# Designs tried in a protein design chat: VHH binders against THO complex subunit 6 (THO6). Part 9

Target 1, 367 residues: THO complex subunit 6 (THO6), of Arabidopsis thaliana (Mouse-ear cress) (q8l4m1)
Amino acid sequence: MYGDATNWNEDEYRESILKEREIETRTVFRTAWAPPARISNPDAFVVASSDGTLAFHSLNSLVSQSASFGYSKGQDVMVAEPERVVRAHEGPAYDVKFYGEDEDALLLSCGDDGRVRGWKWREFAESDVSLHLKENHLKPLLELINPQHKGPWGALSPMPEINAMSVDPQSGSVFTAAGDSCAYCWDVESGKIKMTFKGHSDYLHTVVSRSSASQILTGSEDGTARIWDCKTGKCVKVIGSQDKKSRLRVSSMALDGSESWLVCGQGKNLALWNLPASECVQTIPIPAHVQDVMFDEKQILTVGAEPLLRRFDLNGALLSQIHCAPCSVFSISLHPAGVVAVGGYGGIVDVISQFGSHLCTFRSSSL
Short names: E, the ipSAE of ESMFold2; O, the ipSAE of OpenDDE; V2, 0.75 times the mean of E and O plus 0.25 times the DockQ between their complexes.

## First folded at step 1 (VHH)

Design n03 (framework vhh_7n9e_1; at its last look DockQ between E and O 0.55; V2 from the best seeds 0.00; counts 0 for: pae E 7.1 > 2)
Fold by OpenDDE, look of step 2:
Structure n03 (fold): chain B 367 residues (1-367), chain A 121 residues (1-121)
Amino acid sequence: as target 1 above (367 residues)
Amino acid sequence: DVQLVESGGGLVQAGGSLRLSCAASGFTFSDYAMYWGRQAPGKGREWVSGISWSGGSTAYASSVKGRFTISRDNAKNTLYLQMNNLKPEDTALYYCAKPLYSGRSYEFDYWGQGTQVTVSS
């Protein structure tokens, strides 16, 4: 359709191009399934993106949207409108977690601005389906701000970013992995730091809580993982090569349900650790850089700098390889029903069934 | 003793370029993230840029992003700051800073004497 060039609004066109570019360059850093206790929408998840937004999506809504838009052959990926969008951070939102397992759970997010923000999940989810992507200014219930450090001359350091979070509701704690190479234990009730974990020589990519042992594990750009005692704040063990030349960043970590097994994403490898034995039992080579890893029972799921979801057994055998929509995948989240959501570059989320079928593929619409 | 010696500053016209260097000694340079800061007349010290120990990660203040590039040579124990498209507001004494802790620590225990950068309109 040769649009009448005479009514060309250059400004509008420019804005549209900018918006398109923004959309194309948007990255989903984390997805999290909502707690199952939500009767009204059991198959909902939150998407944290590079634009600082948290988007709430319902699987049912997504499926409905997909059906309505018809597979128009030409658009490779459906743009889905979220049920709710919140601008949570100035800059990228890097992680999202739920604190709690019931309707009273908190939705927590962290980001480049060095803040953790928390909302009541119920309030977050009950938004009027406004057809219009209106920024909902929900005030967070919780706000944690990373400490700024003072130098000798009184200059304040930049606010360290928070790259990852882990939660331990049993202890009332949120753990953060920060850009200042420190992990922090936060008291959720008071909003104060209870413990600081210092020892890494570079910024932290990931943190995982091992509640059964009152420990946290951290992964760092320095190529090491550390195990910390939460009571004393002391490092119990350093995992990884001490050789600086061979150090690959620990980009992701996950514990299995028993909290006895640890898997680390380290460059193009997965390292499987038996924690009680303090032994690396398996190293699994991956063709691309690992960006996220998790356990599904006794299986390891991993994604990275390739459009693939890989599944391994504990012996390192490849069980399945599934093509996923994002060309680079930053997040895996597993629904209790076995459905996996992967998110990555382009703002694309792919919901994949336990059988490897694509239930829904979409680009999350942002504000 | 830890020493940080900055060089490369000078007078430059707006739109011009400078490359600053910081020679580090007295500590294991390759174990530490390093930072550039600056202090303009009548203003406090501000953070400009940081680089991880390996050089694999870099950060910039919003005011210099896209114009400045931080780099390092661990073999030479030297930190660099390439400054392009300089503006009068970039006029400042530029400092090299060592963090208190290894890595991306934002607590600084040592600063150099600084090198003066003056950008004329």
Scores: ipSAE 0.022, ipTM 0.385, lowest interface PAE 6.3, mean pLDDT 87
Fold by ESMFold2, look of step 2:
Structure n03 (fold): chain B 367 residues (1-367), chain A 121 residues (1-121)
Amino acid sequence: as target 1 above (367 residues)
Amino acid sequence: DVQLVESGGGLVQAGGSLRLSCAASGFTFSDYAMYWGRQAPGKGREWVSGISWSGGSTAYASSVKGRFTISRDNAKNTLYLQMNNLKPEDTALYYCAKPLYSGRSYEFDYWGQGTQVTVSS
C-alpha cells in the first residue's frame, strides 16, 4: 500500500497496515440499489457491512475512477471512499431495504444488535458542495427493537439479532427474520409489532413477503421453510425436514414477480417450487453452499461460498456463470435496468452490467 | 431428570481469574447450545455467554467480551466459563442454562442452582 518510505513514520505505517487488515477481514452482507429519479440510470447503492456501517456509493463516481476500480481480485482490490457512511448498528449490519420507491423512501437496516433503524433516503443522501467527508450524523427516524424473552427466574435472553427484512408498503408493514426463531410483522407508522410468527426451532435466515396472498415465507437454520398467513399469524405449510442427518438449512429465498414461483437455497442446492401446485418442480445442484438467490423475471440468480454469480432458467439450465471478485458472496442486488451488485468476503463489492461485464470492483471502506 | 450443577466459584481479588464448570445430565448434552447467566445482588438476571452445540460458535455480553471465554467438552458433558481480569461488578451467582429446543432459540427450560463468584475491591 505504500511505495515511498523516505519520510514515513513507523507508527503511521503500522496503523495503515492494521487498517488495511481490518478492511480485508470485513464482510459485505447486503447491497441495495437506492430508488432513482430515473430508473434507467442506476447510480446510488448502499452497502451493509460486518462492522455495523451503512455506506452510500455512487456508481457514476466509481466508474469515473476506473483506473482505480476496474475488475481485480484479492489484494489488488482498491478501497473506495463512500459518499456517506453511518454506523447504524452495534455489531454487524445484516440487511438493507428501501421502504418506498421515490426520494421519500425510508432506508431500513437491521443487524446483530436486534434493531431495525430507518432514515429518509433523501436526508441520508443529501450533500452540499463544501462537504467532501462526513461532517454530521443523521439520527434515525425509526427504531424497532426486538423483544427479549424471559426464562425461569426472569433471566432475560440475549438480544435476538435481526438477520433479514422484507417490506410491504401496501400494508404499511416490515417483516423481520430474527435470531429467536421468530419472524415479526411491524407497523411502520406506529413502530409496533402487529404479528408474531412462531414455530421454527432454530434462528431465521430469510423472510419474503407474498403480498398477493397475504402471506410471508421464512427460511430457517432448522432446515425448513414455512409459509405463514399474515392475518392470523399461523403457519399454513412447512417445507423440508428438521432431521439433523438430512436437514439442509434454508439460507435464502425469493419469489418471482407473479409470486407463483419460489426458489430456496438449501445447502448446495436450489429448490424450485410452484406454489399454486405446492410442488417442488426442480432441484439444481450447486458446487458450493448457496448464500443468496433472486429472480430476474423467470430466471434465477444465485451466489454462494464461491466467487461465482450463476444464472439459471426454470428448467435448471445454466445460462451464465460470471466470476466475482469476493471469494465468498453473500448478496445479490438487481437494479431494474439489469445491473447487478454483489458483495461478500473482504468487504468487496463487484458491479456487473446487464451484459455481464464488470463496471467496477472495490472494497467498501470503514467508518 | 435434567440436572445442571455449577462449580468453581469463590472469592477472588479484582484482576484475578476463576474457571467455572457446569456438569450436565439427563439429556443429550451434545445436541444443545448452552448458556451462562448471572444474577448480581440487588440486580436482575443477565445473559453472559453462549456456545453452539459443537463449540464452533460463541457469543458474549458486551460487559464480558474479551475477558471471559466459554467452552465445552461434549465427551464429559461439561460446560466451562473462564473468567479473567475480574471486576467487582462481576460479583454474582453464575448459572448455566439449557435451551428448550435443540437448535438456537431463546426459550429456556432448565437452569442450574448456580455457583457464587465474589470479587473483592
Scores: ipSAE 0.013, ipTM 0.494, lowest interface PAE 7.1, mean pLDDT 83
Fold by ESMFold2-Fast, scan of step 1:
Structure n03 (fold): chain B 367 residues (1-367), chain A 121 residues (1-121)
Amino acid sequence: as target 1 above (367 residues)
Amino acid sequence: DVQLVESGGGLVQAGGSLRLSCAASGFTFSDYAMYWGRQAPGKGREWVSGISWSGGSTAYASSVKGRFTISRDNAKNTLYLQMNNLKPEDTALYYCAKPLYSGRSYEFDYWGQGTQVTVSS
């Protein structure tokens, strides 16, 4: 922000430049749509950022603010005040998920500090809970803490980060993708580890629950995706290239609604797998590194190290391409009504309608 | 080519302080957890401290906890070890260490040449 050009205060000008730089260096890693009070009315969503914050926003409020912000070529992105913002983690918050679908749903986040923290969504969304005594800090109801490991020469690892989560309310479980190369199954009620999945040789980027088969899938910096049996903790399949030098990190994975189709983001490619047949049926080249993927029915959405949201059919045909404000996009979240939120570099969030039009583009105000 | 260059060692009396530095090059420093280890005369290498890639998490050997502080400056590709209340048993060659995998913080594949710390009684 700039002060009035004919009558500016130099201190206000310096503060505005420093605030702009601070906002511009922030990254949004994930957004998550809250369980809707009404199925066809997307409104509440949460933004997880590199500064460790979770910010709650109302889409209706953002759209109204966006319409009033004004338009000029080269104009800065709107800075929006969240309905609530809390410091959830010491260090970056990498993932945010809702556990449950109703009014008793939990908001979960994970981060660099090796913790999953959880809040009752109704309490998180209310402005009066825990705000009168602590500045922008809401005490979590749930805390899951990664184990520390022993290494050579008596080494004890720093707390491994948690890079991603997948929820399975039907089994009472949360699965985590950890920096120690392990995935963990946590019992939500007790807060204890039910299973450890060992076999990857480098940290995990992603974990996806496949509840219909009692399996999880993991993607790793080691260039493999793996399928694990949840009952035994054993790896049942390794998906990866024979040539170690040609293996690129598996950054992202998604299952379709039937849990029969898997899409993997690996380097500059999407790989589409039919899991019952155990075969890769399609490879889709992408001009930039893939950072997130998801299914929208029988279509694939992808974002990555480019300012584009791409949509493909299962045959690899490009159906649409939408320009996004972040120069690098880290995540996609899809509301059942077809509205998409994407987050990325510069702390920027774009909300895109089911018809591909931009509803709002903003940065959350910093704590 | 991975390079780790330690500096800041020297002679100090018991109860004194030293700050060690490790300049890293040849890899993306900000993607890796980093470690300090040491080798006392006539003994094998022992781990001293570790720090996550972001600096958000640290760990210490029980023998140095409360006396040593590990930190990093990712913009400068530099790792630090602040050593306070030094004891004669802290006398050792101190090494900077890089793990094999960026997220796997407890397996190491490279160590620097080291910087000598000598604590007199």
Scores: ipSAE 0.015, ipTM 0.491, lowest interface PAE 6.2, mean pLDDT 84
ESMFold2 (binder alone), look of step 2: mean pLDDT 86; pTM 0.864

Design n04 (framework vhh_7n9e_1)
Fold by ESMFold2-Fast, scan of step 1:
Structure n04 (fold): chain B 367 residues (1-367), chain A 121 residues (1-121)
Amino acid sequence: as target 1 above (367 residues)
Amino acid sequence: DVQLVESGGGLVQAGGSLRLSCAASGFTFSSYGMYWGRQAPGKGREWVSGISGSGDYTAYASSVKGRFTISRDNAKNTLYLQMNNLKPEDTALYYCARYGPSWRLGSFDYWGQGTQVTVSS
């Protein structure tokens, strides 16, 4: 008749508290918008997090959930149920990319475990029973494993992590930025290394394909950005002042659509380079450490160790400054429609229109 | 120069306990969240547990939840992992690392050689 408090479940309460803390200490390192395929068009994106998960979300579903959530002062951000969650990596997933633009596109991720794993996007995006789903596992179609190196005394190195990827479907390649100071070109069909790019003296943070020139660009903890010839594996240019005493890590790089303009994030600065002229044409100071950069046509987007998305023109003029929900922002992804997703500290994703309207803010539920 | 030095590993029987320590230097320890990771033979690195800079918030991988406890002593610049009810699948090299407030957790620039934990059946 009356309520009975003697059956309070302490174990369920403890699990609830641990799950909340797990969500709050998570970091989103990258988001990627899905290609305009029939089954995912146009509002699907994937979130890569520090717990090793890839979470697929629909923007329409998130906006609907956000409208019913009702944010207030001191209220935590919405926890959203993804359409699909897969534990893709043992340890953090650092980057996520789509390989291809059609129904045969692959979803690729890389992480701390030194692996690139890939799935057919249509299989990943299935919202109902897929073939062989009984084990709650979606087995990867592709697995690329970083080489381990022997030390002077014969012991294998720790597995080098893969910090970033760049895709080049025209050459059938994926390029990886590794913790062993090397970049690697992988043949997607065979799963074998086609080329090793060796010359950096410290870990790689970023890699960008420049397919029009058969080159890649890399950014390193050693304070240099480098341009490499894909045919020979040789470094053709070291980008920067060459003054090792003042070098700051190159955390992020982006090429514009013409592949003639490069922006580099280095410490608290953006450096804008015209590659055909081999000339640094602009340096833009930023109040916080730069963590990601990209081009939107003739404009530069940047995020970093502050809760702000900044937009600049090519002359370094600040065009907009938009407050983001994560206190530190690790990545930007731009949809062709102009919508931006940013991910960061606390497991928070913020989806923002090109004019600064917030469409939704959320954390993915933990796996 | 930033350094993280792990200790406390060893050989232990299944069901046993070990306490790992990580001594940090070269940065303001209390300003950073910290975590423990592990790498089993023939496998990639696995995130095990994380703790906020203040120590007020902790998180655990599902495989260790209820068995492991992460803690820190900011006065001593030391991170701890108390491991109870150890299982053979816990056999791995254990390392500590820093969550980066101004940089991605990616390069693991500041970990030691790790400390080996071997759990016998």
Scores: ipSAE 0.005, ipTM 0.224, lowest interface PAE 11.4, mean pLDDT 80

Design n05 (framework vhh_7n9e_1)
Fold by ESMFold2-Fast, scan of step 1:
Structure n05 (fold): chain B 367 residues (1-367), chain A 121 residues (1-121)
Amino acid sequence: as target 1 above (367 residues)
Amino acid sequence: DVQLVESGGGLVQAGGSLRLSCAASGFTFDDYAMYWGRQAPGKGREWVSGISSSGSYTAYASSVKGRFTISRDNAKNTLYLQMNNLKPEDTALYYCAKDRLYSSKWGYDYWGQGTQVTVSS
């Protein structure tokens, strides 16, 4: 109705995605920077793609390749080979996270197949140089499998996907946002569900741990964000106005370092919340649907269904706007040095400095 | 409350045909791309076919391309899968699935009991 032009553009996007699935073109859903470890490259990052792969890249290698690629035409994109690639999922890999920061850190991924799989980062990063393949089939150390619900006559539902993860090494937990409208707390050591968070009426896009308060926050297609008590599994707060029935999906959420400030991506808006005060202090309109959001100290980073990375201050002032190669950008990951990696449509990754210059732009080679 | 009700499965001889239907309710059917997936005993779910919201674009898994045809009737809120030249390896529980309109994720949103297709050799 009011979004006829937007609906037309989204139909075109969906038709493009179906066409690309037939020709097996990749989309990057998430990137994650590896922790600085004795054994690991400090500039290492992992890319999670629509073909179910996790690909490890070295920023130093990519920057060198980008410099050698040099003065190309504006439409050319460098094709880079990963240091290592594994097939992690049957179907798309939606999220990738590191669990821990030391030599025992795990690389975790989740996907359309309803699984979380994990590998020791040390083992993942240290490829056998005698191997002549860039693709490797490493056995996961950890596999968590989403519950299937029983319907009439005892038949099981199809497997719900896992759309997002949040890690909490202090409590030994991984939180998952599932396609069955539930969030789950998993015990990493045992592989068992510790808690189920029920109350959303549609699938979850995002989950973030708020360890300082023993809470998690979830965002749903049902248009609500919710705060949950991890000890009881009870919803303690619905974030947003309850007087409005025309709610937009909550696609993305981020907490600042103090865990007192929350930013939510909701339709074409960012909402900034002060959680101790329980107040929405700022709403920032965005021209395209928000797909990811995060804090960089006192600044908000956002990407979405447009080829732009935007930076805002806490008052909603636009500080910078940087053009990205993907026509639709699904995720942001921030390196401690201030370097940002964004991933999106076409299997394209852009690595951008803290000053807004492009360090490298690449597409991973097809498997 | 999304509800998908699959029907049309059954026992058929190799080389035979079946037409599956999926009756959709609880959402605006013509706003969503729709999919068929299947799960064989002891195996994970696999994607079979997809159709855009308008019906203008279709896609198929390589294992079924040329044998299966996906279609939709937006006036009836119904998705179809015409299955020709069925093989024993097509034996599975078949599910229909709703796409995620405006989602930043590439994925399927589905819920149904499915319809059993058994192909004898």
Scores: ipSAE 0.000, ipTM 0.282, lowest interface PAE 12.1, mean pLDDT 80

Design n06 (framework vhh_7n9e_1)
Fold by ESMFold2-Fast, scan of step 1:
Structure n06 (fold): chain B 367 residues (1-367), chain A 121 residues (1-121)
Amino acid sequence: as target 1 above (367 residues)
Amino acid sequence: DVQLVESGGGLVQAGGSLRLSCAASGFTFSSYYMYWGRQAPGKGREWVSGISTSGGSTAYASSVKGRFTISRDNAKNTLYLQMNNLKPEDTALYYCARESYILGPSHFDYWGQGTQVTVSS
């Protein structure tokens, strides 16, 4: 491939393309804080991006770099060198999660190529592997491959993407939200599908495990959220917003720590549901399309197609509004210490303290 | 179902001009770096030109620099190659190629079937 471009200056072309690509085309879809998820200062997190990479960063290093960055050399946003970077997927990496809370935890990612890939976090984070940062070839311990369905004439369907994951180490399971409109329960030890959840009519955006009830919740492009029984694979309830004019995609969902409260992002609305009562107790309008939601104890965090992180109480009162560097924000991850990482458009990650101050803002350097 | 379909080839005399087009479908065209390559009978593939996502950066093989111009229309999902002052040595099958989003510069994951250019002396 490289030899076939012999009649032009390949190195100059690569340099110009890599600089333009890093600024123009990259999106951060998800970040995840590394275990053991201590109350003490957060140290490490992993960034999943549209170029298929997983990049590991140290918060202490980023904060130090941020303090000395300034306007030197005409840069608008700090470009940080990751501690490690791997090409995890062909096509975008949509989600990243840790399976387990100990140092023996697995780092899992899913993406456009229809795979879940997993690495031992201890091996991923080892300093000796920094030698391979430029061309990281770290072999995954685990690879789960989405099923392809036979069409007429025996041809296989195109490979459906995996848009989201939810982990349940107690049952030995990972749940995936697939582009074929199905959710799947995978056995982590064997790498085999334990259950298929079929009923949605369009691709899934989100899946959340509700272990206390042996259920999962899914959100779909078809405009519905659904609750499924994990033992039977049957849909037990269809959840929707109170807005019945048009069916808007369910982009995001989160459960609180008690697994009794559900927040759904649907179009420009948040819907707060009490699951035992099966009632929508609050609807909160948002000025932009909601792209992610989560609970912080008795508060709701949300981001979307605007450069803002919003915080609400359970009565729908706005508690805070913090400007973020990405003009569109795709995800939130919360450390137990109250520190939040958000990722979005332009490959930008913002790390925000529990008090709403910016700790660092950066792009990961390209491979 | 990524598809790249080239058109605009033909027979021209030395010193003439042709404009090639490549119609892209099945992916977000504006997110990919694109290339033109060529292959003459009995010869290996030769990369001719490349263009960034916005069109802000271009590169050319030394054999065509100053004579060929690569451009793109992201609204129409179309890649172009304007070929001026054609030489008999430019006779080849011309194809467009999509750069791998993951592997980066000079790694290509899809090619079109090509359009034949023949330059008579």
Scores: ipSAE 0.000, ipTM 0.177, lowest interface PAE 20.3, mean pLDDT 82

Design n07 (framework vhh_7n9e_1)
Fold by ESMFold2-Fast, scan of step 1:
Structure n07 (fold): chain B 367 residues (1-367), chain A 122 residues (1-122)
Amino acid sequence: as target 1 above (367 residues)
Amino acid sequence: DVQLVESGGGLVQAGGSLRLSCAASGFTFSRYAMYWGRQAPGKGREWVSGISYSGGSTAYASSVKGRFTISRDNAKNTLYLQMNNLKPEDTALYYCATGDYELWSPGYFDYWGQGTQVTVSS
């Protein structure tokens, strides 16, 4: 009430502590690099977090901020202001993808609320408008809503979450991996389901389009990866142990550029498959649970429940290990220039150069 | 449209010298910063050196500082790397890249060439 404390606002202080706590307890599930990627240095990327937000960041701005932060707090992770942030979902945003590679690309996100939402990237990234808006009123151009299953007497199931997406602009499709153990093919123009892929016995973690073969691949908590024909919706191959008791969840999958090589993250192992030959050619043990995998040409990138980004060749030889700031890492996104963004526990994003150097490490500011 | 072609690699003994060249086409070379990177067998990529669009500023990785010199000829659209006092640990595929980013940043580029192999014998 009196003295030097007259300018002290207890409510403002409390809000500040709660905001700091919110930032530190957040998880980044996915990041995605924005187009055009071919003719530009990596700059724009989007971060999808457990609080349901999508945050747009500029790498050039983050690198500059990182240099300045080093003079103020050498031991803490910096908190960076995004160029734009939107509340995309009620509950966590699990995946973010760009639909299209040109300036007409859509930014898509999916989440716990069972929705896919999409925006024109050009409108989302319009810096002159976004920098001066206190409230982001950018409505989605696209909304896809997971089906709810009816039980006896018309009772509805809980809304199934959407855990992952794969885009196929050539066929006008988005594929989703759902908590109801189904994958779905959506027509982007109409917003309608074109196909339902039924056969898994537990929720899906991952889906990957194999457009050259008109197939998708799915990975499930049931311990199998499955290959599906997009024209019939039928499962053409089950990848997994014949002994159900030894099956570990398939958390992640990636195809190489030729779509002939598949890598699966399953428990503490990577399995490398040659799809035309239908054979597993390599199994690579990992010390921690695998959470994401990706191809970089003829090399495999992996992250998981450890603070490391690992790089392997196709023979399973370890090429590099790079320490990451999150103690558990949930996702990798690779820019064509070789720059990698990883996101994980504690709301931390770490951006790593093609040479293995850390360009910036940060948490996004809250709304 | 953009093309980067490296040349000048080869076999040399420790303590020897090589001069690498990178011929650039398909973009306005004189307006872009240029970089050299390398990848050694069984190791990840390593940034080696960078030069500003005018040639007025240069930067080097600590492992090569004092031994390597980066330069450019904007009239010839060519980037150079003079490598002196070569060591066995300099054995790598060397490639050039272009970008608009700060020279002290050890990464993120628009384009990479296919590379030229440098092998240093003990």
Scores: ipSAE 0.000, ipTM 0.162, lowest interface PAE 19.2, mean pLDDT 82

Design n08 (framework vhh_7n9e_1)
Fold by ESMFold2-Fast, scan of step 1:
Structure n08 (fold): chain B 367 residues (1-367), chain A 122 residues (1-122)
Amino acid sequence: as target 1 above (367 residues)
Amino acid sequence: DVQLVESGGGLVQAGGSLRLSCAASGFTFSSYAMYWGRQAPGKGREWVSGISGSGGDTAYASSVKGRFTISRDNAKNTLYLQMNNLKPEDTALYYCAKVYVTTGSYEYFDYWGQGTQVTVSS
């Protein structure tokens, strides 16, 4: 508590306590399951946090640290030691993705510092104790740096953040959603920008690749989702432009496995679109602001500014609600085996089985 | 080559009992924790109960605790669910699940059976 701050030395002390508590209020923005992410063996996953770290965890190790089956009520949230933790970004790490599915896969992260950094997953996953590698092997093999734009009088803009990534190994590309209102296509092999997607009027929250159509989709603070042709960099379609006046941000998007169905999280609503028909088929109201969405075959998973993971069918019927430990949940990652990891406020990760039981709930230990 | 075959479902009146069985093959049964789950029509999957490989530890969903008992016979490669005091809301397809054991002491879900239908009449 902060009492009556009557003395300047006491004010300094109180401010130090506030800063310590703010440091303890870490947020997990994204998790990603590592290859081989096979249906028979979900184990390795990586956690991206507000302190700029990437933490690698083994689910097997985390579950064995738990008291027994599922989540034990009345226990403090477990603090788990990661298999490896690195400071990947100066400032928050907003997204983490794997590029490729084999032993040569890259672990990619993006963040507030306007960088994408990449490591060989095999090298990242190996224990430092068992490796005869120098510090140079912990350095990123790939670094992509957001462009800075010239402002009035020719001054450079502040470095725009990178809020999200989508990978397309078939085309050799990574797509980024930037704070400068642009999406970028990066050539992974050369590290250079192949295409710039300009048209949004405010920063981007999300980007998803639609490889079957050679397109990407972007969601923006400007209240629109946009479809872009990857060959020309031109906007093919604006979704929700007529709602421009309401300014409901498009915070999250997902495509189904066929890439024909799109779900958008926009304010307190999910919008389900059939892309070949160019029709909004369903709108599903949510009690809290939507922060992430994804498809599980013909079902929709969503999380947001509430401690719940919700599951819907394509007709908008609520199939299940699962309580999550974070009071606000920022992301979902689904393993092919049906195991879900969610991350959120307080640095808390919940790993949830296909049945909806809690396999483990934890915070990563700090660096 | 892993196979799980559920049986023992059927129609039962509220307050009645059923015993479900799951015959397992294609893996070393005693080395894996096993689970029972269910899915009601138009609803998502719900975890019901779990049992460790040795049978020494069990866990239950709050909705079934005190009414259902999970057990296993490792010599027969069979998992059981004894369901007592059945309610209409217990109506669901019941399936057993094999948990994949990696290098640690707990497990991942890597296989589900086809299920056996339980219908509880009001």
Scores: ipSAE 0.000, ipTM 0.251, lowest interface PAE 14.8, mean pLDDT 81

